# Ledger of designs, part 4: miniprotein binders against q5jf28

Target 1, 318 residues: q5jf28
Amino acid sequence: MERERLIKTVEAILRGAGYRVARLDLKGSCFDLVASRLFLLLFIKATVNIDTITEEQAEDLKRLAKFFKASPLIVGLRSKSGELEEGVVYERFGIYALRPETLYDALLNNELPAVFAERGGLYVRINGELLRELREKHGYSVNELAQLLGVSRKSLLNYERGEQAVSLDVAIQLEEIFDEALAEPIDILRAKVEADLNVKPETPLEREVFERLKKLGLGLVKVKKAPFNAISTEDDIRLLTGIDERKTRSTIKRAEMVAEVGRIVNSGGVFILEKTKAEVVSEVPLIPKESLEEVKDADELIELIDKLKKEIKEKLFS
Below, E stands for the ipSAE of ESMFold2; O stands for the ipSAE of OpenDDE; V2 stands for 0.75 times the mean of E and O plus 0.25 times the DockQ between their complexes.

## First folded at step 3 (miniprotein)

Design b12a (at its last look DockQ between E and O 0.81; V2 from the best seeds 0.00; counts 0 for: pae E 2.0 > 1.5)
Fold by ESMFold2, look of step 4:
Structure b12a (fold): chain B 318 residues (1-318), chain A 107 residues (1-107)
Amino acid sequence: as target 1 above (318 residues)
Amino acid sequence: DPELREARDLLSLAIELMHFAVELLQEGRPEEAADLMTYALLIVQEAIELAQSTGSDDRAIQLLQEAITLMHQAIDLARNGDVDTALELLQRAYDLIQEALEILSKS
């Protein structure tokens, strides 16, 4: 109930801000929502307690964000230490975490958060050059301003050099003294993350399919906690690629989710199965792995995918 | 018609948020309820714009516009602690949105 309310709240905020949104229903997935608007792309894990996110989920979320040049985000309500505060950015596994209200302010009011949580309390990064200019304009020496703020001379020099964040209390004092915004916002909509893209196939079938796709000239980015197993890529080609031994209800549900995600990230989808005949589920072809031997390169694979999709459209219009 | 489908999806989501808001009001959590109502109101406004772009029935659009008026009032009342009146207006807004959704679904 509380999780369902959270996910639907996040979806409503995103859609109310003009984002196109796909919501996933997949237990254990690294994301619950993917959303796009103009050139912005967000992959969002929504969880009531942000400390329940696993390292595997976080690493895959970062892989997707890195590949798609998207911002990963965790939206939640609590941590193991208590309730999350509105307007404060937390961090788990290198991914920003925040409350729905903070997301709302960023998207609907163009008010990016500036306060982040770290050991010892709440902090703000400030424009150090502007701080120095304001200090000098107002006639304060470094020592004088440090005394007013109750900080050391070394800390104040570090603030002006951009080498140290300021406690929230000091940030408030600075804005009161200078009557000017010094806080640097945290760009939760364009966060850059590091991710290890070298992930090995999980099964012999995945290994075989990856090798066949590589022969066609496709690169692969493997993920473990998504409705697809990998992203297959060459130049402008992007395929959310699923791999199963045979078509099951789970396969069909994952293909449906791949179709929805693909619409948001402007990517095609395909499932490659050990045993099946070719068909299409929600615009996502399901093809036997032997079909990869029937095409010569990535362009021919795309032609096969497009042909199968066109055939289903013709049947629906007939 | 993809725009009409999107409008119906938005209204369905708004209805779910309004149900959650009613629960929150009854639990004595009016600020959280007002937040949900605010989110619901935003997506109802988007649904109106989509429905208008499809040449949809004027009756459905008028019902949604009336619902938005009631939702604004309910949000203010909830934040000011008048939970009983907020619930009454929310329930009226819900009925209007349900009727509009039914009209849009017949297309």
Scores: ipSAE 0.592, ipTM 0.877, lowest interface PAE 2.0, mean pLDDT 90
Fold by ESMFold2-Fast, scan of step 3:
Structure b12a (fold): chain B 318 residues (1-318), chain A 107 residues (1-107)
Amino acid sequence: as target 1 above (318 residues)
Amino acid sequence: DPELREARDLLSLAIELMHFAVELLQEGRPEEAADLMTYALLIVQEAIELAQSTGSDDRAIQLLQEAITLMHQAIDLARNGDVDTALELLQRAYDLIQEALEILSKS
């Protein structure tokens, strides 16, 4: 109940802010929502307790974000330390984590958060040059302002150089003393992440399919915690690629999810199966592995995908 | 019509958030309920714009506009601790959205 409420809340915030949204109902997935608006693309993991996210999920989330030039976000309500605070940015495996209310303020009130949690404390990055200017304008020496704030001279100099964040208490004191906004916002909507895109296929079927797709000229990014196994790419072509031994209810459900995600990230989808009759689920073709042997390059694969999609459409209107 | 389908999806999502808001009000959590009602309000407004763009039934649009008014009042009442009146208005808004959704589903 609490998780469903959270996901629906996040979806509503995004859609109310003008984002196109696709939701996944896939246990263990590295993301639950993907959202796009203008030049922004967000991959969101919604979890009641942010500590339940695994390192493997976080790695895949960062991998997807890096590939699609998107921002990864975790939206949650609590951690092992208790309820998350509104306006505070937390971190889990290098990914920003925040409350739904914080996301709402960022998207609808144009209020980016400025406070971040680290080592059990709350901190704020400040405009060090502006701090120095305000200190000098008000006639404070470095030592005088440091004493007033209860910090060392070295810390104050580090603040002015932009080399050290201040505690929340110090940030509040500075705002009271100078009556000026010194806090630097945290751009949660344009987070940059590091990720290794060179993950190896795991199963014999996956290795065979990857090898064949690479021979067709496609680049591949492997993911484990998503409704697809890889992203296949060549120039302006992108395919969310599923791989399965046979068609199951799980295959059909994941194909439907791939169609929805593809719509948001402007990518096609395809499922490659060991044994199956060629068919289409929600505009996502399911093709037998042997069909890959019948095409000579990426362009012919795309033509095959388009042909299958067209054939099903013609049958519906015949 | 993809715009009409999107409008219906938004209204269905709004109805779900309103159900959650009722539960939160009954649990003594009116600020969280008001937040969910605010989010529901935003997507009902988006649904109205989409329905207007498709030339949808004026009756459905009128019902949604009335629901918006009731939701604004319910949010204010919830924030002021008048839970019983907020629940009454939220129920009325819910009924109007359901009626509008039914009209839009037959179009």
Scores: ipSAE 0.282, ipTM 0.744, lowest interface PAE 3.7, mean pLDDT 88
Fold by OpenDDE base, look of step 4:
Structure b12a (fold): chain B 318 residues (1-318), chain A 107 residues (1-107)
Amino acid sequence: as target 1 above (318 residues)
Amino acid sequence: DPELREARDLLSLAIELMHFAVELLQEGRPEEAADLMTYALLIVQEAIELAQSTGSDDRAIQLLQEAITLMHQAIDLARNGDVDTALELLQRAYDLIQEALEILSKS
């Protein structure tokens, strides 16, 4: 399967599940899809081989997910070790990775995966309290059950405490012995990730813009692998910020993507350029950096953005 | 109309998935083809809902409903290993979706 086929498959699964979806046609982006339904927001990297994601992409993906209170996902078909299995959760850089079929089951069948891959084996987290209760109810000592399972006493005690994942084979044996589901589902749709928000601007222009916006009361977090260069940190001001030296075809394409993403994540968009005339592309204003000197605070900046959007809408319909 | 535009985008995506399903059927991968057809079917259903909400042409909706029926049959046939009949039904479903998309593009 080609990357394009994979992205379209994932888009279809999301849309079929009733998600609003924005697709990014940006090579090297940390995400290819953003999807929203009710209280769920997903940032998805689609890659045929999940081992091709870079650490930089993963860090930006986690950063976006943390900021927007979303779940990051990698959707792929294979790894360096072989094809991904259905119903199995993999992990790269602290991000869950899974097949399209596993995503389908989670979204449409309400079947969350319970099996995860670690160090070349398959494992399950089990309800350790339930395991203990079932063991005691059936009259097994820790030693007897451990021997029956072919595990150490210490391992069984760690299972009952939830301190150790169980091999899939042992989990199957436990469920067969007790005739009860013990596997804990992995909530891939509500993944919690840690991310570093202290990323510095890379260019002189980005530094200038970040400093100016900070003086206006608008904090920014740098994002490297997205159609925008930064996100606003203020809870009341959701702004996807692009920063370019001049208007290019790439700027226009990125502004279009920012508009689409912005609709999904309920955020505005702006591009700040070193040299441009004020214009709007797909409801995203392109403003000269000098416009930041004309406003007193972040609220006046938002007002300026909204005014520009309105003036152009009026010109297009007049 | 944004909803009508979204419906057309969904139908276009369904057509693309159907093409991939045809390729998989020809490669002797009928189960994987059936999965893609299932995803295509779901987005056609969503497109119908959107088209209905906009008061779109009843003819377009009828064509899409017929396409869904054929897609269900094609999925079952693919899973049962009847690749040739599945391909025929997919082609018919494709034609119906294209006709519906043309109608929805003129409205």
Scores: ipSAE 0.660, ipTM 0.885, lowest interface PAE 0.7, mean pLDDT 92
ESMFold2 (binder alone), look of step 4: mean pLDDT 87; pTM 0.869

Design b12b
Fold by ESMFold2-Fast, scan of step 3:
Structure b12b (fold): chain B 318 residues (1-318), chain A 107 residues (1-107)
Amino acid sequence: as target 1 above (318 residues)
Amino acid sequence: DPELREARDLLSYAILLMHLAVDLLQEGRPEEAADLMTWALEIVQLAIELAQSTGSDDRAIQLLQEAITLMHQAIDLARNGDVDTALELLQRAYDLIQEALEILSKS
């Protein structure tokens, strides 16, 4: 249960910081938590060893983050190289990875990390303009300060231009020399990632459903490692869209997860099945794929979804 | 060794949850704080079990056992509205856990 404890800890940190949180219990998912506060949205993958994250999970996490204008984040404890250090940002497939303690400091102490790990070393980006100003104020030439730090003249000039990060040792020396904060914080809560949103459906059923949804005027962003198969979108409409051959216990659990995630990301949910009777699970309608042929556009699909949700509510209170 | 590593990770979790509980107590949210403290207490108990199985330093185990006692008292006080006393006991428990973690980290 090491992973379970990690996820609960991250959830507690987020809730303590005032975030609304939805948690997933889905094996192989690209995220375990989604959290929202004001205009901030975080998709978080929690894993004990950050090296266990696959490239497929990372790509899906980046797709979700890009689509929702959210920040992706990995929270973990160790890597192949050993335990992750507090206050240090690591990287896995272009996604920031850090310890729960580092997340706690960022969210509850307003203390963003400044140190990052790269190629077996620890580095810090510094305010190059401030470094130049402090160097000149204290009367050091470029060569003099470079010698004090044990770096080349070229490296010091690159530091002052903001073109090169310094080693942690150099950052510490600069703090000792100038007694000023030079480190630039890493904005882990507003990380922007690149991702290809034009991913093709992989199964025959997905192909059929995607084609039918596209005919209704919906744009589609496919995901593989989530409780839904796609995000269907048109203007202000966003639907977390699940696709299954039939209703199973897995379908029901995923629909429940879609409902919770949807509340955090302000999106509706729907499951499209090859074989089912129309019904609603946790306010998420499950409809047969044939129903898509009975509606003419995205607006009519939304009307169908709303009608089904209302019918179930009326039956519960009748 | 794997048990000792897990014990250290668990103590780091407990410390984090205790910090969050302190913040919640200071914000006037004692029931949520008590829930987190109860969870942190369970984690410390598990860490003691794992540390004992590795033949770890008796001093570290004694510190953790004392922390458990203080945490139990802090939870009860927080639930009864004695926030200031709960915070004092929680700080003492935190210091003991930090000391135990330092001892276990040198193994």
Scores: ipSAE 0.075, ipTM 0.599, lowest interface PAE 5.9, mean pLDDT 87

Design b12c
Fold by ESMFold2-Fast, scan of step 3:
Structure b12c (fold): chain B 318 residues (1-318), chain A 107 residues (1-107)
Amino acid sequence: as target 1 above (318 residues)
Amino acid sequence: DPELREARDLLSEAIFAMHAAVLLLQEGRPEEAALAMTAALYIVQEAIELAQSTGSDDRAIQLLQEAIELMHQAIDLARNGDVDTALELLQRAYDLIQEALEILSKS
């Protein structure tokens, strides 16, 4: 499958560059890979056609990136306009989108992209201060250089002030005229995003669980398009929190994903179910909703989680 | 303390690798078990270095260092076919790591 090949390629690129990687096999998720190296953390959505990403998926991806101080990234092959070009950064709902070859160059060849696509063509941000210095050094007036490039005087002044990007053609002309690198790279690995972290639960069960967790002193960041329903936090506590009515094969699979993602983002996991006997799946406890009434605060919840994990470990080693 | 949180997370990863090693030994795959145990060793060593940088409890660090020594011995025993003794040493190493985690969690 084209999508499967794409995901494997991205995973190989990340691992080849020394990243720790967890892959998420969940249809409709806002991300498919999470990767960490040194101080960098990436949440990656891999999709053949970048236009298939929904606004809801994009908002959740930005929410996760903002919470974990990570960079969101889309890796794809096509858009409605055709194949994506290598070395070009596209945008989807405020998230950078690029080809796997562009990611490869950034991570393995230390070559960040500088060209971005926007309505009306391809553009480059340039070092405006350096442009002004080079213009003055070569004796060009603002009007003379603007005429040579085929742009307005106002545009050239905006370029020098860093207020306007140049077309790719103008960027090429500038580097030919001055024989200097003027293009500013796009730091796709440290993208800044904004998102509202105060999203309300939508289902009756989610509302009930959120209220119970809040009574324990936990802050909550809701997500919809992930293997968990919320991130529960207090001080050093970080829990990827799943919520289901009952244990299903899907619950088990998502718990396994939560365990893997948790290791990359340095967070624990827990699943809270309407009805179940307490158990542990891949180091992630599944506990009944009523257990939240038996603990007084966040610390006691962590103790319960640790106790359940210990009981399973004791069975393996005893 | 973000360094202490990282150290605790690393110790949780080490525990996961130790579980894998136990299962691999029980399945008669000692070479793969040795690799899993070696991964756990390096992870615990990283946790020790992070804990030391934060001025953590010396007792927790001592427990982790003893756990590493036991894991080295368990690897050698498993490779020599003494699976039962290797599992016993892994249990002791697990107990020490868990005690260290409890100390670090209270800090």
Scores: ipSAE 0.000, ipTM 0.113, lowest interface PAE 20.4, mean pLDDT 84

Design b12d
Fold by ESMFold2-Fast, scan of step 3:
Structure b12d (fold): chain B 318 residues (1-318), chain A 107 residues (1-107)
Amino acid sequence: as target 1 above (318 residues)
Amino acid sequence: DPELREARDLLSLAIRLMHFAVRLLQEGRPEEAARLMTLALKIVQYAIELAQSTGSDDRAIQLLQEAITLMHQAIDLARNGDVDTALELLQRAYDLIQEALEILSKS
């Protein structure tokens, strides 16, 4: 109930801010929502307790974000340490984590957060250059201001150089002393993440399909915690690629999710199955792996996908 | 029509958010309830824009606009601590949105 409320709230925040949104109902997925607006693309994991996110989920989330040049984000309510605070950015495996109220403020009130949590404390990055200007304008020496703030001379110099964040208490004191905004906002919507895109296939069927797709000239990015097994790419071609041994209820549900995600990330979808007759689920073709032997390159694969989609459409309206 | 389907999905989402807002009001959490209500309000406004772009039923649009008025009033009342009246207005807005959704679903 609490999880469902959270996901619906996050979806509503995004839609209220003018984002197009696709939601996934997939247990164990690295993301629950994907959202786009203008040139911004967000992959969001919504979880009541941010500590429940696994390293494997976080790695896949960063992998998707890196590939699509998107920002990953975790939205949650608490951690083992208690309730997350509004306006505070937390971190889990290198991914920003925050409350839905913080996302609301960023998207609907144009108020980015500035406070982040680290090692049990709250901190703020400040404009060190502006701090130095204000200190000099008001006639404080480095030692005098350090004494007034209750920090070391070395710490104050590090603040002015932008090499050290200040505690929240120090940030409040600085704003009171100078009557100026010194805090630097955290751009949670344009986070840059590092991820290894070279992950190997795990099952014999995945290995076989990957080899066949590579032979067609497609690059492949493997993911484990998503409704698809890989992203197949060449130039402008992007295919969210599912791989299953046979058509199951799970295959159908995942194909539906792939169609919705593809709409948001401007990518096609395809499911490669070991044993099936060619068919289409929610605009996503399901084709037998033998079909890959009938095409010479990525362009012909796209032509096959398009042909199958058209044949189904014509049959429905004839 | 993809835009009409999106409008219906948005209205369904707004209805569920209003239900959660009611629960929050009953639990003594009016700040969080007001945020969800404001969000539902924005979602309904977007659904109206999509419905209008498809040439949808004027009656459905009229009902949604009435719901928006009631939701604005409910948000103000909730912020001022008048929870009982806010709940009454939310129930009325909910009914109007449900009726509009039924009309749009028949299109």
Scores: ipSAE 0.000, ipTM 0.465, lowest interface PAE 10.6, mean pLDDT 87

Design b12e
Fold by ESMFold2-Fast, scan of step 3:
Structure b12e (fold): chain B 318 residues (1-318), chain A 107 residues (1-107)
Amino acid sequence: as target 1 above (318 residues)
Amino acid sequence: DPELREARRLLSIAIYLMHLAVRLLQEGRPERAADLMTWALRIVQLAIELAQSTGSDDRAIQLLQEAITLMHQAIDLARNGDVDTALELLQRAYDLIQEALEILSKS
């Protein structure tokens, strides 16, 4: 599949750049890869056509990025307008979208993109103060430089004030005229996003579990398009929390994904099920909902999780 | 065992990067091909470290180390414009990695 090739390419780029990476195989997920290196954390959605990402997926992606202080990215090959161009940053629901070659240049060549697509055109943000200094140094009046560039006087003044991005053609002309780098790079690896972290549970079971976890003192960030239903947090405690009515193949697979994601984002995992015998999958405990009634606070819940992990480990190596 | 599973996954990614590098060499883009080969090299090195930490088969480790040597040579040849020899060495490295992956999959 073209999508499978894309995901493998992105994972290869990240690992080649020294990132630790976890990959998800989950249909409809808001991200496919999570990667960390030093102080950088990236949540990446890989999609062949960037227009296929839904608003719901984008909101969850931004929510995860905001909570973990990470950068969200979409990596794709085309849009409704055709193939994405190398070195160009696109936008979808407030999230940067770019080609794998652009991510490559940022991570392996230390070359951040500077060109962005907007309303059918290509634009560049420039250092307006430097532009004014170079214009004055070379003896151009505002009108003279505007005439050379084929832009209005008002546009040139807006460029110099940093109030308006220039077209790609104008950016190229400016760098040729002044023989100086004017383009401001787009820091795709440290993007800050805003998202509402107060999303309500959807199912009766989710409502019941959320209410109980809140009574234990845990804060909750609901997500819908991920291998877990919520992030449970209290002080230094972070748990990727899954909720299901019973153990299924899907539950097992999602628990394995939670274990891998947890390693990258430095968080534990737990699955709370309506009906189950307590067990552990890839260091992620699966516990019955009724066990939450037996603990008094978040600390006791963590003790229960740690006890279950230890018991399984002891049985395996006894 | 999770480390062995990760090592196998990394080797599969390295193989994919080598396929892309071959295509780029054939398309007359040796600089980009050399970059992809350099990433594949780093990934294979990481896979070796993970496999060694699990006490994996020495035969598999030896094959991967030989592949690393061939990949270094292929990168240098590609950058120097000797595309045909680079393709030959990259194919040999690919075969060694495939053999190592089969051994690691049985352990």
Scores: ipSAE 0.000, ipTM 0.210, lowest interface PAE 18.5, mean pLDDT 85

Design b12f
Fold by ESMFold2-Fast, scan of step 3:
Structure b12f (fold): chain B 318 residues (1-318), chain A 107 residues (1-107)
Amino acid sequence: as target 1 above (318 residues)
Amino acid sequence: DPELREARDLLSWAIYLMHMAVRLLQEGRPEYAADLMTFALWIVQRAIELAQSTGSDDRAIQLLQEAITLMHQAIDLARNGDVDTALELLQRAYDLIQEALEILSKS
């Protein structure tokens, strides 16, 4: 209930800011929303308590973000320590986590957060060069300013070198002393993450399909916590690839999700099933595994996908 | 009608945001409440446009336009620190939006 309201709020914020948005209703998924606007692409996991996100979900989220050159975000309301504070960026498994109000400010007020939480404290990264310049302009020695702020001489020098963040209290004192903006914003909308894209398939069917797609010349990025099993890629070709033993209600729902996600990330979709009649669900072809034996390379696979989509469309309007 | 369905979805989101804004006002955060209310107001305006394009019930559109007026007043009052009056106007706007949503849900 609370989670549903959170997701709807985040979706509304994104749409209100002019983003194209696709929402997933998939239990255990590493993301719930994907949104694009101009050159920005966001993969968002919404969870009431940010501590509930698993390492596996976080790794898949970072994997998707890295592949699509997107920013991963967690949007939540609380942690084991209590309610998350507005304007504060938290972190889980290397992913920024923040309140929906913080996202609202970033997207609709053009106001990026500057405060981050770490080890039970609140901190701010500051422009160290500007701090040194302001200190010198106002006639403070390193020792004098350090005493005024209640910090060590070494800490002040580290602040000026950009090697250490200041506490929120120190950041406030600096603003009061110099009457200048020293805080560096946290660019939550363009976060860069690292992830291992070389994850191995685990099921027998998945291994068989991966081997065949590789022989067709496609690179593969496996994910576990998404409506698709892999991203298949070759040059400009990108396919959100689902793999199932047979067509089920779940297969149909995931194909619909793949179609929506694909439109946001500019990628096609395909589902490969061990046994099925070739068909199309929401512009996403479902093809039997045997069809992969009939195509010679990635280009021919794309031709098959396009042919199936065209044939269905022509039958509907003839 | 896809446009009417979207109008209803937008109004549901506006209701959620208004409920959050009320809580923020009660917690002594009028600036954040005003920001959320401004966003909710934008959503209601978009819902009006979609409802009008479908030839929807004039009564529903009238209620939404009245809600917009109350929301504008509530935003100004919240920013000026008049929390109690802002809360009263937000409750009235909320009620109007819910009534409009019920009308649009029947069509």
Scores: ipSAE 0.000, ipTM 0.225, lowest interface PAE 12.6, mean pLDDT 85

Design b23a
Fold by ESMFold2-Fast, scan of step 3:
Structure b23a (fold): chain B 318 residues (1-318), chain A 107 residues (1-107)
Amino acid sequence: as target 1 above (318 residues)
Amino acid sequence: DPELREARDLLSQAITLMHEAVRLLQEGRPEEAADLMEEALEIVFRAIELAESTGSDDRAIQLLLEAIELMYQAIDLAENGDVDTALELLQRAYDLIQEALEILSKS
């Protein structure tokens, strides 16, 4: 599949650039890869056509990025307007979208993109102060340079003030005239996003589990399009929290994903089930909902999680 | 150019330290390996500073900056006990420094 090849390519680029990577195989997830390299953390959604990303996926992706102080990124090949161009940054619901080649250049060639697509055109943010200095150094008046570029005097003044991006054609002309790099790079690896972290649980089971976790002193960030249902937090404690009625093949698969993601984002994992025996999948405990009544606070929940992980290891060893 | 020759000598020293760090990681001595990786990292920074002062090939400098990023991550992973991943990243950093050395040697 085209999508599978895209995800493998993105993973290879990230690993080649020295990132630790966890990959998800989860239909409808808001991200497919999470990658960390020391001070950088990326949540990446890979999709062949960037227009297929839903608003719900985008909101959850931004929510995860905001909570973990990470950058969200979409990597894709095309949009409704056709193939995405290498070196061009697109936008979907406030999230940068770009080709795998553009990501490769950013991570392995230290070449950040500078061109962005907006309102049917291609644009570049330029260093307006440097433009003014170069214009004056080369002896051009505002009118003379505006005429050379085929833009209005007002537009040129706005470019120099940093109040307006230039078209790609104008950016190319400017760099040809002055033989200097004027384009400001787009820092796709350190994007800041805003999202509402105060989202209510939707299912009856989620509501009950959320209320129980709140009583333990945990704050909760709800997500829908991820292998977990919430991020439970208190001070330095972070738990990727899954909630299911019963243990299914899907539960096991998502617990394995939670373990991998947790290692990248430095968070524990736990699955709360309506009724089950306590067990551990890939170091992620699956515990019955009633166990939440047996602990007094967040610290005791962490102790229970750690005890269960140790108990399973001892049983394998014995 | 004396500065460029010094930069090359520094990169050769960094490579030697990285070889020793690999050996220490393979022997189960990650703390000592991390110390050598930190020393190599400082040497690479010095090499970059000298190479930049000579107007050297930007590609060589970019490769060295990429190597630095990989070395930082390898140090973190080694200290956290992920020796296998640290070795992979350290090998990639080594390869990048070698490529940069070849470019700087042709200039």
Scores: ipSAE 0.000, ipTM 0.077, lowest interface PAE 27.2, mean pLDDT 84

